# Designs tried in a protein design chat: VHH binders against WD repeat-containing protein 86 (WDR86). Part 37

Target 1, 376 residues: WD repeat-containing protein 86 (WDR86), of Homo sapiens (Human) (q86ti4)
Amino acid sequence: MGGGGSALRVCADHRGGINWLSLSPDGQRLLTGSEDGTARLWSTADGQCCALLQGHESYVTFCQLEDEAAFTCSADCTIRRWDVLTGQCLQVYRGHTSIVNRILVANNQLFSSSYDRTARVWSVDKGQMSREFRGHRNCVLTLAYSAPWDLPSTPCAEEAAAGGLLVTGSTDGTAKVWQVASGCCHQTLRGHTGAVLCLVLDTPGHTAFTGSTDATIRAWDILSGEQLRVFREHRGSVICLELVNRLVYSGSADRTVKCWLADTGECVRTFTAHRRNVSALKYHAGTLFTGSGDACARAFDAQSGELRRVFRGHTFIINCIQVHGQVLYTASHDGALRLWDVRGLRGAPRPPPPMRSLSRLFSNKVGCAAAPLQPA
Below, E stands for the ipSAE of ESMFold2; O stands for the ipSAE of OpenDDE; V2 stands for 0.75 times the mean of E and O plus 0.25 times the DockQ between their complexes.

## First folded at step 19 (VHH; framework vhh_surovatamig_d1)

Design h2a (from i1 with Q110R; at its last look DockQ between E and O 0.45; V2 from the best seeds 0.61)
Fold by ESMFold2, look of step 19:
Structure h2a (fold): chain B 376 residues (1-376), chain A 122 residues (1-122)
Amino acid sequence: as target 1 above (376 residues)
Amino acid sequence: EVQLVESGGGLVQPGGSLRLSCAASGFTFDDYWMSWVRQAPGKGLEWVATISEDGSETDYVDSVKGRFTISRDNAKKSLYLQMNSLRAEDTAVYYCAREPEYYFGWDNFRKRGQGTLVTVSS
C-alpha cells in the first residue's frame, strides 16, 4: 500500500488525449502531441508547460523534439516545425494527401510516413519535399533511417548507401528499404502476413527487426533483403520493440513483454502483469518500464523479470513513456502527462559492459532515434 | 465503415439504474474486444469496462465494480452496460469503443460512437 501510487506531478493542460511524448536529446525539454490539435513543450527541471504549439487543424499524431526545434505531424496532412523558445511555427511541410502518422528527423533531413501510401523526405530548412518513396500498396505506418556513415562502403552496397537508407513498414504486410538519394526501392522485405506496426534497426549489423499484427517479429538484412529469423512466441500483435545490445524486447496485444536473443531468436524471458496490451516500452539502467492499455505503467527488473512497481493514476491507455534521470514520464489518452519518481527501485542490476556499437534506439513504433543507449 | 451508435442515456436520480446499448456495424463484431469509456464534463477520458470477443472475460475500473455490468450479444452485434446504484460521479458522456487495429496512440479511441449522456442528479 502506498508504493508507486502517486505521481510527482500531474500535467493536465491538454484538452484531449496525448498521442506521443518526445524527450529532447539534451534532456531539458519534453514535447507532447495531442488529440486537441496542439502540442506542448514542458521543462524537465520543474514539469511546467513552457509553450503551447497551435496551428494544426486536426489531431497531432506524432512528434519529435530536437534541442533547437520541435516537429509535429497531424491528420491535417501537414508537418510543422516550431521554435522551442518562442513556440512560433517556423515551417509548414505540405504535400501529403492523408494522415501523416510518423516523422523522423535525422541528419538534417525530415522523413515522414502517411496513410497516402507514401513516405517522403523534406529539406528541414527550405520546407520542400526532396523525395517521395512510392511503392507500398497501403498505409505507411512506421519508418527508420540508417545514415550513410552507418553503412558499408563495399561496391555491392555503394548506391544503396549514398544518401543513407530509409526503412518503412506498412499495412500491406511488407517493409521496404529505400535509397534516400535516388528515391528508389532497394529491397522489399516480404514475410509478414499482417500489418508491420513497429521496427527497430541494429545499425552495426545492418539488421531490421519488424513487429506485426501477425504476432511475429522478423529480422532482416536490410542490404540483401534476406529474412534472417522469425520470432514466434507472441499470441497477439507485436506493438512495440526496443533493442538493447544483443537483446530485443517486445510488447504485445497478448498482454506480455518478451525478451529475445537477437542473434538466435530464442525467447529468454516473458514479463507478465498487464491486464491489456503493452503499448510502450523503455529500458533504462537495468529496469524495464512498460505502459499499458490498462492505464498502468510498470517497472520490472530486466534480468530477473520481477515486477518491482506499478504506477497507478492514469484513467485511460498510456500511449508513450520516457525516462530521464530518475523520472518516468507517462503520456495517456486521458489527456495527462504524469511524472513519477523512480529513484531507489530495488533489484536494479549493475551497469553492463561498455558499448562498442553506434546503434540508436527508439523504443516504440518508429525507428532510429538519437537517444543514448543503456545496455543490459 | 465502422459504426457504433450508443443509446439509453438520460437523467436519473442517485441510486437509480440505467442500461446503455451500442449497436455495431461495418466490422466483424465477434472478432473484437469492446469497451465503454466515459468523459465527465471538463475531465479527461476514463476507461470504464471491457469485454472479450466471446464475453468470457470482463474487467472494470475499481470505482464501478459491483455496480456496473458489461455484456454483449454477438448475434445482435450489440454491446451493453447495465449501471446500477448510480452516483453523481458517474455523470458523463459514455462511449462505446472497439479495440484498435494498429495500436497507435491516436488510433486507441478512433473506432467509437458519438456518445450518450448520463446525468445523475437529484
Scores: ipSAE 0.738, ipTM 0.899, lowest interface PAE 1.2, mean pLDDT 87
Fold by OpenDDE, look of step 19:
Structure h2a (fold): chain B 376 residues (1-376), chain A 122 residues (1-122)
Amino acid sequence: as target 1 above (376 residues)
Amino acid sequence: EVQLVESGGGLVQPGGSLRLSCAASGFTFDDYWMSWVRQAPGKGLEWVATISEDGSETDYVDSVKGRFTISRDNAKKSLYLQMNSLRAEDTAVYYCAREPEYYFGWDNFRKRGQGTLVTVSS
């Protein structure tokens, strides 16, 4: 019974549930967005709140922390950029007409998805909307971006690749691929019979993986729009996805996590231990960390599938998890951020399989006994 | 519009019992898992119990196991929480909540009632 390690720290300064947690690229700071309409910036070193980000008029749905700025989106239909040092609001991005669900910052562009059935791209610096992506018939939930340089330089792709590709998932059961430069819908990915809840991109492979309420994961070629494969073993909504080393990890409402070969669609492992839905996933250094509606986080050996540790302490669903170094961060709808020590969870590096000394194969010196040519 | 109306709260002595009720309307009740959640004064939300759409599965937070029983009547579109052996720490506003459809962080248990206050005091 692996000793449920006590949290290193409990940060309970939010007055509402925490909806999302974002780690800075350097791992030194955390950003939380909450039901209380605020975001908080935290130091990872000591767990202290560095700044309170106040300004949203409704609950914060999502957030992203960059090196120099923090970004939040809200049910108040706005996105805000914040100074990470002062906590001041630098920009308000206005244009959405319903809940902003997710945001993504890449290449000095801010991407957003909304219940207003649109996705949008904004200039980070100017605060102006540069493109609106219209075409979904229902709420846009998730989004992913592929940069132009990650796209194959095919002549036809060069024009299309100017600005990169945005992939969106919607409650209309479709994903769409958008050309960011033109704002045009490049492809509509049709096949799901439920809402597309989560999305990850294999950028080098030009493949999108979508998870849905129809309990399936689907792989798509984002250039051609072709459905490549369907993963059908879950018995509940696929809530979260992570792509690691050509493995797809999926968390589901069926209380399981599954590991799939990205190339074949074969399920290679099922992780069972949660009592409720799996709401969050994070792979780190051979360990799979999970969050759940059962208010617990868990650590699994990713290779063996064995449960290594249960992190108990939250009183409500864990909405988001992050890992940096030897610390696990969990954010819960109970209003708390918890820090956990994850030292010792690293499975002993399996000794490299003994290099079979190829030396033995060469010794078959077939002694071609050259028969002495008898002199005539 | 989804409506959830809690009732049955009140003042009770330690060791006492209460039965909470929730009347549901505005959605197909028997298609959804339902939960009770609570919020103690000055604390965050806490999950208490969940029941499957047909009532075949139930789960409880450890602190209430053996004391609380969640049940439902789909014909009456009602959810119940029988609370026995009440303790001071059970003092909270109790909310009836529909399980989320998409399980997004901000969507979690957003469909809940106004709550009913349970006060356990000598």
Scores: ipSAE 0.804, ipTM 0.919, lowest interface PAE 0.6, mean pLDDT 91
ESMFold2 (binder alone), look of step 19: mean pLDDT 83; pTM 0.846
ESMFold2, look of step 21: ipSAE 0.710; ipTM 0.889
ESMFold2 (binder alone), look of step 21: mean pLDDT 83; pTM 0.852
OpenDDE, look of step 21: ipSAE 0.619; ipTM 0.853

Design h3a (from x1 with D110Q; at its last look DockQ between E and O 0.72; V2 from the best seeds 0.60)
Fold by ESMFold2, look of step 19:
Structure h3a (fold): chain B 376 residues (1-376), chain A 122 residues (1-122)
Amino acid sequence: as target 1 above (376 residues)
Amino acid sequence: EVQLVESGGGLVQPGGSLRLSCAASGFTFSDYWMSWVRQAPGKGLEWVATISQDGSETDYVDSVKGRFTISRDNAKKSLYLQMNSLRAEDTAVYYCAREPEYYFGWDNFQKRGQGTLVTVSS
């Protein structure tokens, strides 16, 4: 157990590191996926473990929680859907031939990315693969989905987006844009000189931001494939990204978070305090929360950059964080989930005029695919 | 394939010393930060110490500061942990770990050895 931190609760039931944490859209439940090969459901009201999700034959790499179902993926090459009330496995999605690194449930579809060099889309209820997206020359690390576009006066190429687009990032140094309906590769986004680790879309889903081991972030028009901007000030791998209004936040192996104007590429703030890589971040109500390899989470005032609190107690890397209401949730490779009271941290001036839509918060981890979440 | 092999563990009396070694192969050792991570019986993983590529920067968990020293020899592709003034609470399996290349949650502790047991007991 960690030291004398200010955690409201410590949930230590897993027998291995926690690789990912997902909060249900309604805020009632948490899902953790672990190195121990299991996932666990937790009540946010009392912090009690509600279900143990057993069935995977290797570590759980990632998870996503919906109100009625939990989804997990694993190094056992499968994805599983679970009933949140009973913990019963409802579906096993088979077909990948290597580690499934990421999943995304969106628009009544399940998307997955894998070290087998493919991404796939599956029918959630039927369990059948609908499309395979093949063309990357190496592992597909991350993905994001752009829902069908509203196209009032479109050229033929823009009609391709009417069926929705999947964007994937790979160790081959490219991102690719796929037409979900046809399975065809619409664009290959070339420019990175290292692996594409993380990927987020703006709220309309028209612009992709990619972060890479080459220490850059790049912005792309996903329909045309045009590289719009390169963000070059980091000195190490860009591990995670979050878009808030017209601001990009990036966490890096250079031990900093940077905030950038999305439209100009100007770095407007650098947040320093971390002793190791920053691979988890969340913006909430004027506060920037971070998770780091130094086993600490932190809260900063987003506008001033002032460090307001350090959350001590974990003994190893924080892999994932979430914020909902007045609670910060941290998941660590020490095997613990921690809940922290953050009531006194709000009230900072808000970021520049809001441009965000849908009120959702982005995932913190490398290769984040945006998932629908209930806003706080 | 990344391979890390720890050695030097064993039984020691409180107040004693041990030196752990880790032999590295399958990657360019000098390109990566290296760490020691331990796991006490029934407990979660705990980071112990970290050292930069050239050895110029080191850091330690507070409970071992002043007692443990991390070092590396890039020519021999070896990582070391000198543990002095050992206490019962230092009893754990000690792992040699390389920093991840891609920083996925599951990947953060994949590049490590199988560990060496240190038992501090009378």
Scores: ipSAE 0.738, ipTM 0.900, lowest interface PAE 1.1, mean pLDDT 87
Fold by OpenDDE, look of step 19:
Structure h3a (fold): chain B 376 residues (1-376), chain A 122 residues (1-122)
Amino acid sequence: as target 1 above (376 residues)
Amino acid sequence: EVQLVESGGGLVQPGGSLRLSCAASGFTFSDYWMSWVRQAPGKGLEWVATISQDGSETDYVDSVKGRFTISRDNAKKSLYLQMNSLRAEDTAVYYCAREPEYYFGWDNFQKRGQGTLVTVSS
C-alpha cells in the first residue's frame, strides 16, 4: 500500500493552470508558465516565488530557464526573454503569426515552433530572426536541435554541420529535418498517419524518435531520412518521449508508459497504474516518474516496472514534471506547483549484471572440416 | 468553432440533486471523450468526471464517487452530470469540456463552455 506521500510544498500563486515547468541547469530555480499569462520564478530551496514575469498578452504555452535568462512563449505569438534576477523583460521576439507552441535555447540561439506552420531561429542577444523554416503543411508542435559538433563530419554533413540540424514535428503527420545554417529542409520524415506530438533525438546515433496520434513511435535516421523502426504496441496517442541509456520511454493516451529498446524496437516493459492519459514522464536514477490526467504523479521502478509511490494532491492534469536531487516537481493545470520528497525511491543499485564471461563465445571452433577433394 | 453550453445549475440545499446539461456543437461529438470540470470560488480547476466516446467508460474524482453520474447522448450531442446528495463543498462553476486532442497543457481546457454555477447552501 504505497503511502501517498504528502507534498513538501504547495505553490499556488498562479491564477491559472500551469502549462509548463522548467528547471534551471543548477537545479536552484524553477520557472513556470501559466494560463494566467504570467511566468513565475521559484526558489527550489524554499518554494518561494522570486519573480513574477508579466508582459505576455495571452497564456504562456512553454518556458525554458537558463542560467542567466528565462524564456517564455505564448499564445500572443511572441517569445520573451527575461532577466532572472530582476524579472524584467529584456527582449520580445516578434514574427510568428500564431501560437508559439515550444521553444528551445541552444548555442545562443532560440528556436521556436508555432501554429503558424513555421519554426524559427532567433539570435538570443539581438532578438532578430535569423531563419524561418517553412514547409510544414500544418501546425508545428515539437522541435529538437542537434548541434554541429554532434554530427558526423561527412562531406554531405559539412553544410549541415555549420549550424546544426533542427528537427520539427507537425500535425501534418511529418517530421522535418532542417539545416539551421541554410534554412533548407534537409529531409521530410514521412510515415506517421497522425500528428507528431513529441520527439527526442539520439544525437550520437543521428536518430530521431517521434511519437504520434497514430499510437506509434518511429525511429528515423535524420541524415538519410530513412525510417529505421516502428514501435506499434500503444493503443493511444504517444504524448511524451524520453531517451535514457538506449531506452525509449513513451507515455500514451492509453494510460500506459512503455519502455523500448531503442536499437531493436522491442517493448521490454509496460507501466500500468494511471487512470488517464500519461502527460509527462521523467527518468531519474533508476526511477521513472510520470504525470497524468488523473491528477496524480507516480514513481515506478524503471527496471522492475513496479509502482513505488503515488503522489496525490493535484486536482487536475499534471502537465509537466521535473526531478532534481531528492525532489520531484509537478506542475498542474489546477494552478499549483508541488514539491515532493522522493527519498527512498532509489532502487537498491542492482549489482551489475554478472559480466557474462565472454570467454565461452570464443570456443566454438567451427572445425572447417575440409571436405576431401574427390579426385577428378 | 467548438461550442459548449452548460445549463442546469442553481441553488440547492445540502442533500439535494441537480442535473447539469451541456450542448455541444462545432465538432463531431461522438469522436471525443468528454469531461466535467469545476472551479470553486477562490480555488483552481478540479476534474470531476470523464466519459468515453461511446459512454462505456466513466471515471470520477473520489469526492463525487457514488453521488455523481456522467452520461452522454451522442445523437443529441449532449453531455450530462447527475448530481445527487450535494454538499457545500460541491459549490462551484461547472464546465463541460472536450478532452484535448494533443494533450498539451494549454490545449487541455480551452475547449470548455462558460460554465454553470451550482450553489449548495442551507
Scores: ipSAE 0.394, ipTM 0.766, lowest interface PAE 1.6, mean pLDDT 89
ESMFold2 (binder alone), look of step 19: mean pLDDT 83; pTM 0.842

Design h4a (from i1 with K65E; at its last look DockQ between E and O 0.68; V2 from the best seeds 0.62)
Fold by OpenDDE, look of step 19:
Structure h4a (fold): chain B 376 residues (1-376), chain A 122 residues (1-122)
Amino acid sequence: as target 1 above (376 residues)
Amino acid sequence: EVQLVESGGGLVQPGGSLRLSCAASGFTFDDYWMSWVRQAPGKGLEWVATISEDGSETDYVDSVEGRFTISRDNAKKSLYLQMNSLRAEDTAVYYCAREPEYYFGWDNFQKRGQGTLVTVSS
C-alpha cells in the first residue's frame, strides 16, 4: 500500500476553485487562475503567494506563465497581461464577445480561443488583434500552434510557413488548421462525431492528435487534412492528451488512461485506478501522473502500468497538474494548490538485460572426423 | 434554462438523519449524471456523491461512505441524498449539481442550485 504521501504544502488562498495551473519555464513560479476572478503567482520554493492579480470581472478560465509576463483569460471576454514582479495589469486584450477558453503565447504572439466561435491572434506588446480566425460553427475549445520553422520546407508549406499554423478544436466536431499570416482556413479536419476537447501536435511529424466526446482519438496530417488513424478503445470522452516519445497518453471520462503508439494507433497500456474521470495527466521521467474527478492524483509507472502512489487531500476535482523536478503540483476546484514530494517514484533501473553469454555459440566443434584414407 | 432547487436542509443533532431533495427542470434529466456537493463555512467546495443517469452507478466521498445514499427518480426529475449518522463536520450548504459535459475546470458544476443548509449541532 504505497504510503499516501502528505502534501508538502497546501496553498488555499483562493476563494474559488482553481481552473488552471501554469508553471514558469524556469520552474520557479506558478500561476493559478480561479473562479474567484483572480490569479495568483506563487513561489515554488516555499509555496508563498507572491502576487495577487486582480482585474478580471469574471472567473479566470485559463492562464499561462512566461518569464516576464503572466497571461490570463476569463469569462469576462478579455485576456490580460500582467507584470510578474509587481502584479500590475499591463494590457487588456479586448475583442472576444464570449468566454475566452484557452490562450497560448508563442513568438511574441498571443493566441486565444473563445465561445464566440472564433480564435484570435494578438500582438503581445501592442495589445492589438492581428487576425481573427472565423469559420467554426460552435465554440472553440482548444488550440495548438506550430511555428514556421517546424514546418517542412515544401512549396505548399512555404506559403503556410510565414506565420505558422494554428490548429483549433471546436464543439462543432471539427478541428481547423489556420494559416496565421493570412488568417485563412487551410484545412478542416472532419471525422469526429462529438466535440473536440483536446489537441496535441507532433510538430516534426506534422500530425495533430485530437480527443473528443465521441470517445475517440484521431490523428491528422495538418498539411493535407487527411485523417491518418482513429483510436477507438475508450468508452468515454477523451478529456486530455499528451504526446511523449512517440507515445500518446489519453485521459478519459471512462476513468482510464491509455497509452498508444502514435504511429500505429495500437493501445499498449491501460492505466486503471481512478474512480472518476481523468481530468489531467503529465508524464515525467518514466512516471505518469494523473488527476481526477475523484479528487486524487496518482502516479503510475509508465512502462509497467503499475500504480505507485496515490495523492490524497483535495476535496474536489483536480483540474490541472504540473511536475517540475521532484515536486508535483495539483490545482483543484476545491480552491487549493497542493505541492507533493515525488521522490522515490522512479522505478528501479531495470537491470540491463542479462548479456546473453555469446560463449555457447562457438562450441559446436563439428569434429570433422577425417575418415582414414585406407591405403590402396 | 437549467434549474435545480434543493430542499430538506435544517438543524439536526449529531447522529440524526436528513433527506435532501433536488427538483430539476430545464433539461433532459435522465441524460445526465448528477452530484451532490457541499461547502462548509469558510471552506472550499467538496464533492459528496455522484449517481449515473440511470442510477446504476454511485460513488461517494470516503467521509460519507456508508452513511449517505444518493438516489434519483427520473420520472419525477428528482435527486435525493439520504444522510444518516450525521456529524458536526457534515455542516454545510449542500448543492445539487449537474455533471459537466466537457469536464473543463471552469465548467465543473456550474449548473447547481442555490443550495440548502444543513446544520449538525448539539
Scores: ipSAE 0.458, ipTM 0.791, lowest interface PAE 1.4, mean pLDDT 89
Fold by ESMFold2, look of step 19:
Structure h4a (fold): chain B 376 residues (1-376), chain A 122 residues (1-122)
Amino acid sequence: as target 1 above (376 residues)
Amino acid sequence: EVQLVESGGGLVQPGGSLRLSCAASGFTFDDYWMSWVRQAPGKGLEWVATISEDGSETDYVDSVEGRFTISRDNAKKSLYLQMNSLRAEDTAVYYCAREPEYYFGWDNFQKRGQGTLVTVSS
């Protein structure tokens, strides 16, 4: 593995493609999960590999980094928790019978989705499955979580202790909303005619946005199950989504990113320049960063749509990107993690959101942004 | 099961030509974009070329543009790479790959063959 071109640093220690990249909440560390069956921890201060996480028996599909622990899942049907300081495996979560595609750590709970047609929640510390969410007729690809204190029907101090809503997306063309405490499927979100690939959640408004192989994005009320809007201008699979206040950004196999008004469904901008699918996107401080199958990352001014920079050096698809401070991080199926200096990239001020529709069923509230749960 | 079998690799002089073939089975070949991806010894994966499901669109990495031609025959369920004006830096194992099913990072290179070796040396 070698580095070249304009990157600040090229980290080529993995012996296979990097499937996912996660930044710690405190910004001090990065976690990469790889086709080589390992994960690695890296320092953001100097880009050095701090730990090698060995134990998975097949490729690492996804990862999430917390300040004190790293979590990985794998095609070996397991999830693992690792000590961030020592790199020791602290827990193996067994029970899934096929590829574990995604995980999410939230509210001291570990959620997982799998090709075995289930999602599950696990006790982080004890390693035992707490609930199985069964009902999808095919693979469960993606997931999102809304905490109990953000829900009107699940107040703090509820008897179940572990609660909130889990939202899952599946190759069966549906999303489902589950009450975590009971395991009950609260809603099935029907309308997509293809696999649900990506999902973001707007907890103040109780709105889910789903992207699909049917080339549409759909907005849903997760409490009532109502389909609120269909976003139809993409001409290929919607691979990734990001919600920024009242704007939805979507990356697609049609080689574009689109920006939409969340409340009306109007497409207000299309970003072109990509030669292949757009599988990763991240909004940061007025700049829209993208990762593409053409092995380039790009920075656009989000307001004007102007292409500001192309980040060349990777040799295969960029699977995941992160931005923190003045650094763009790109992880690629070429096996390299690259760090790029993005000082001086600033977009014009973002335009105000459109006026809200009086027909909306939900009120906005201040709350947590959804975790990255979509392909990148 | 998806199966992709590459052939046509071998030893070639600089400036020479080879034609790689890939036989596809276990899926509806006409429904998918196809690619060639290569890996030089000790290096990472490098995308080489991509062709649309009907063959109407093609794209190439800059280093092979004008020298390599990707093509397909949907009746024969076959993908091809014509490689002309070969250089030492083209030495690699060449993989035939199908468009990913769902575009998750790990999914991007799962449907591929075992590869065919091309060696360019004097």
Scores: ipSAE 0.747, ipTM 0.902, lowest interface PAE 1.1, mean pLDDT 87
ESMFold2 (binder alone), look of step 19: mean pLDDT 81; pTM 0.823

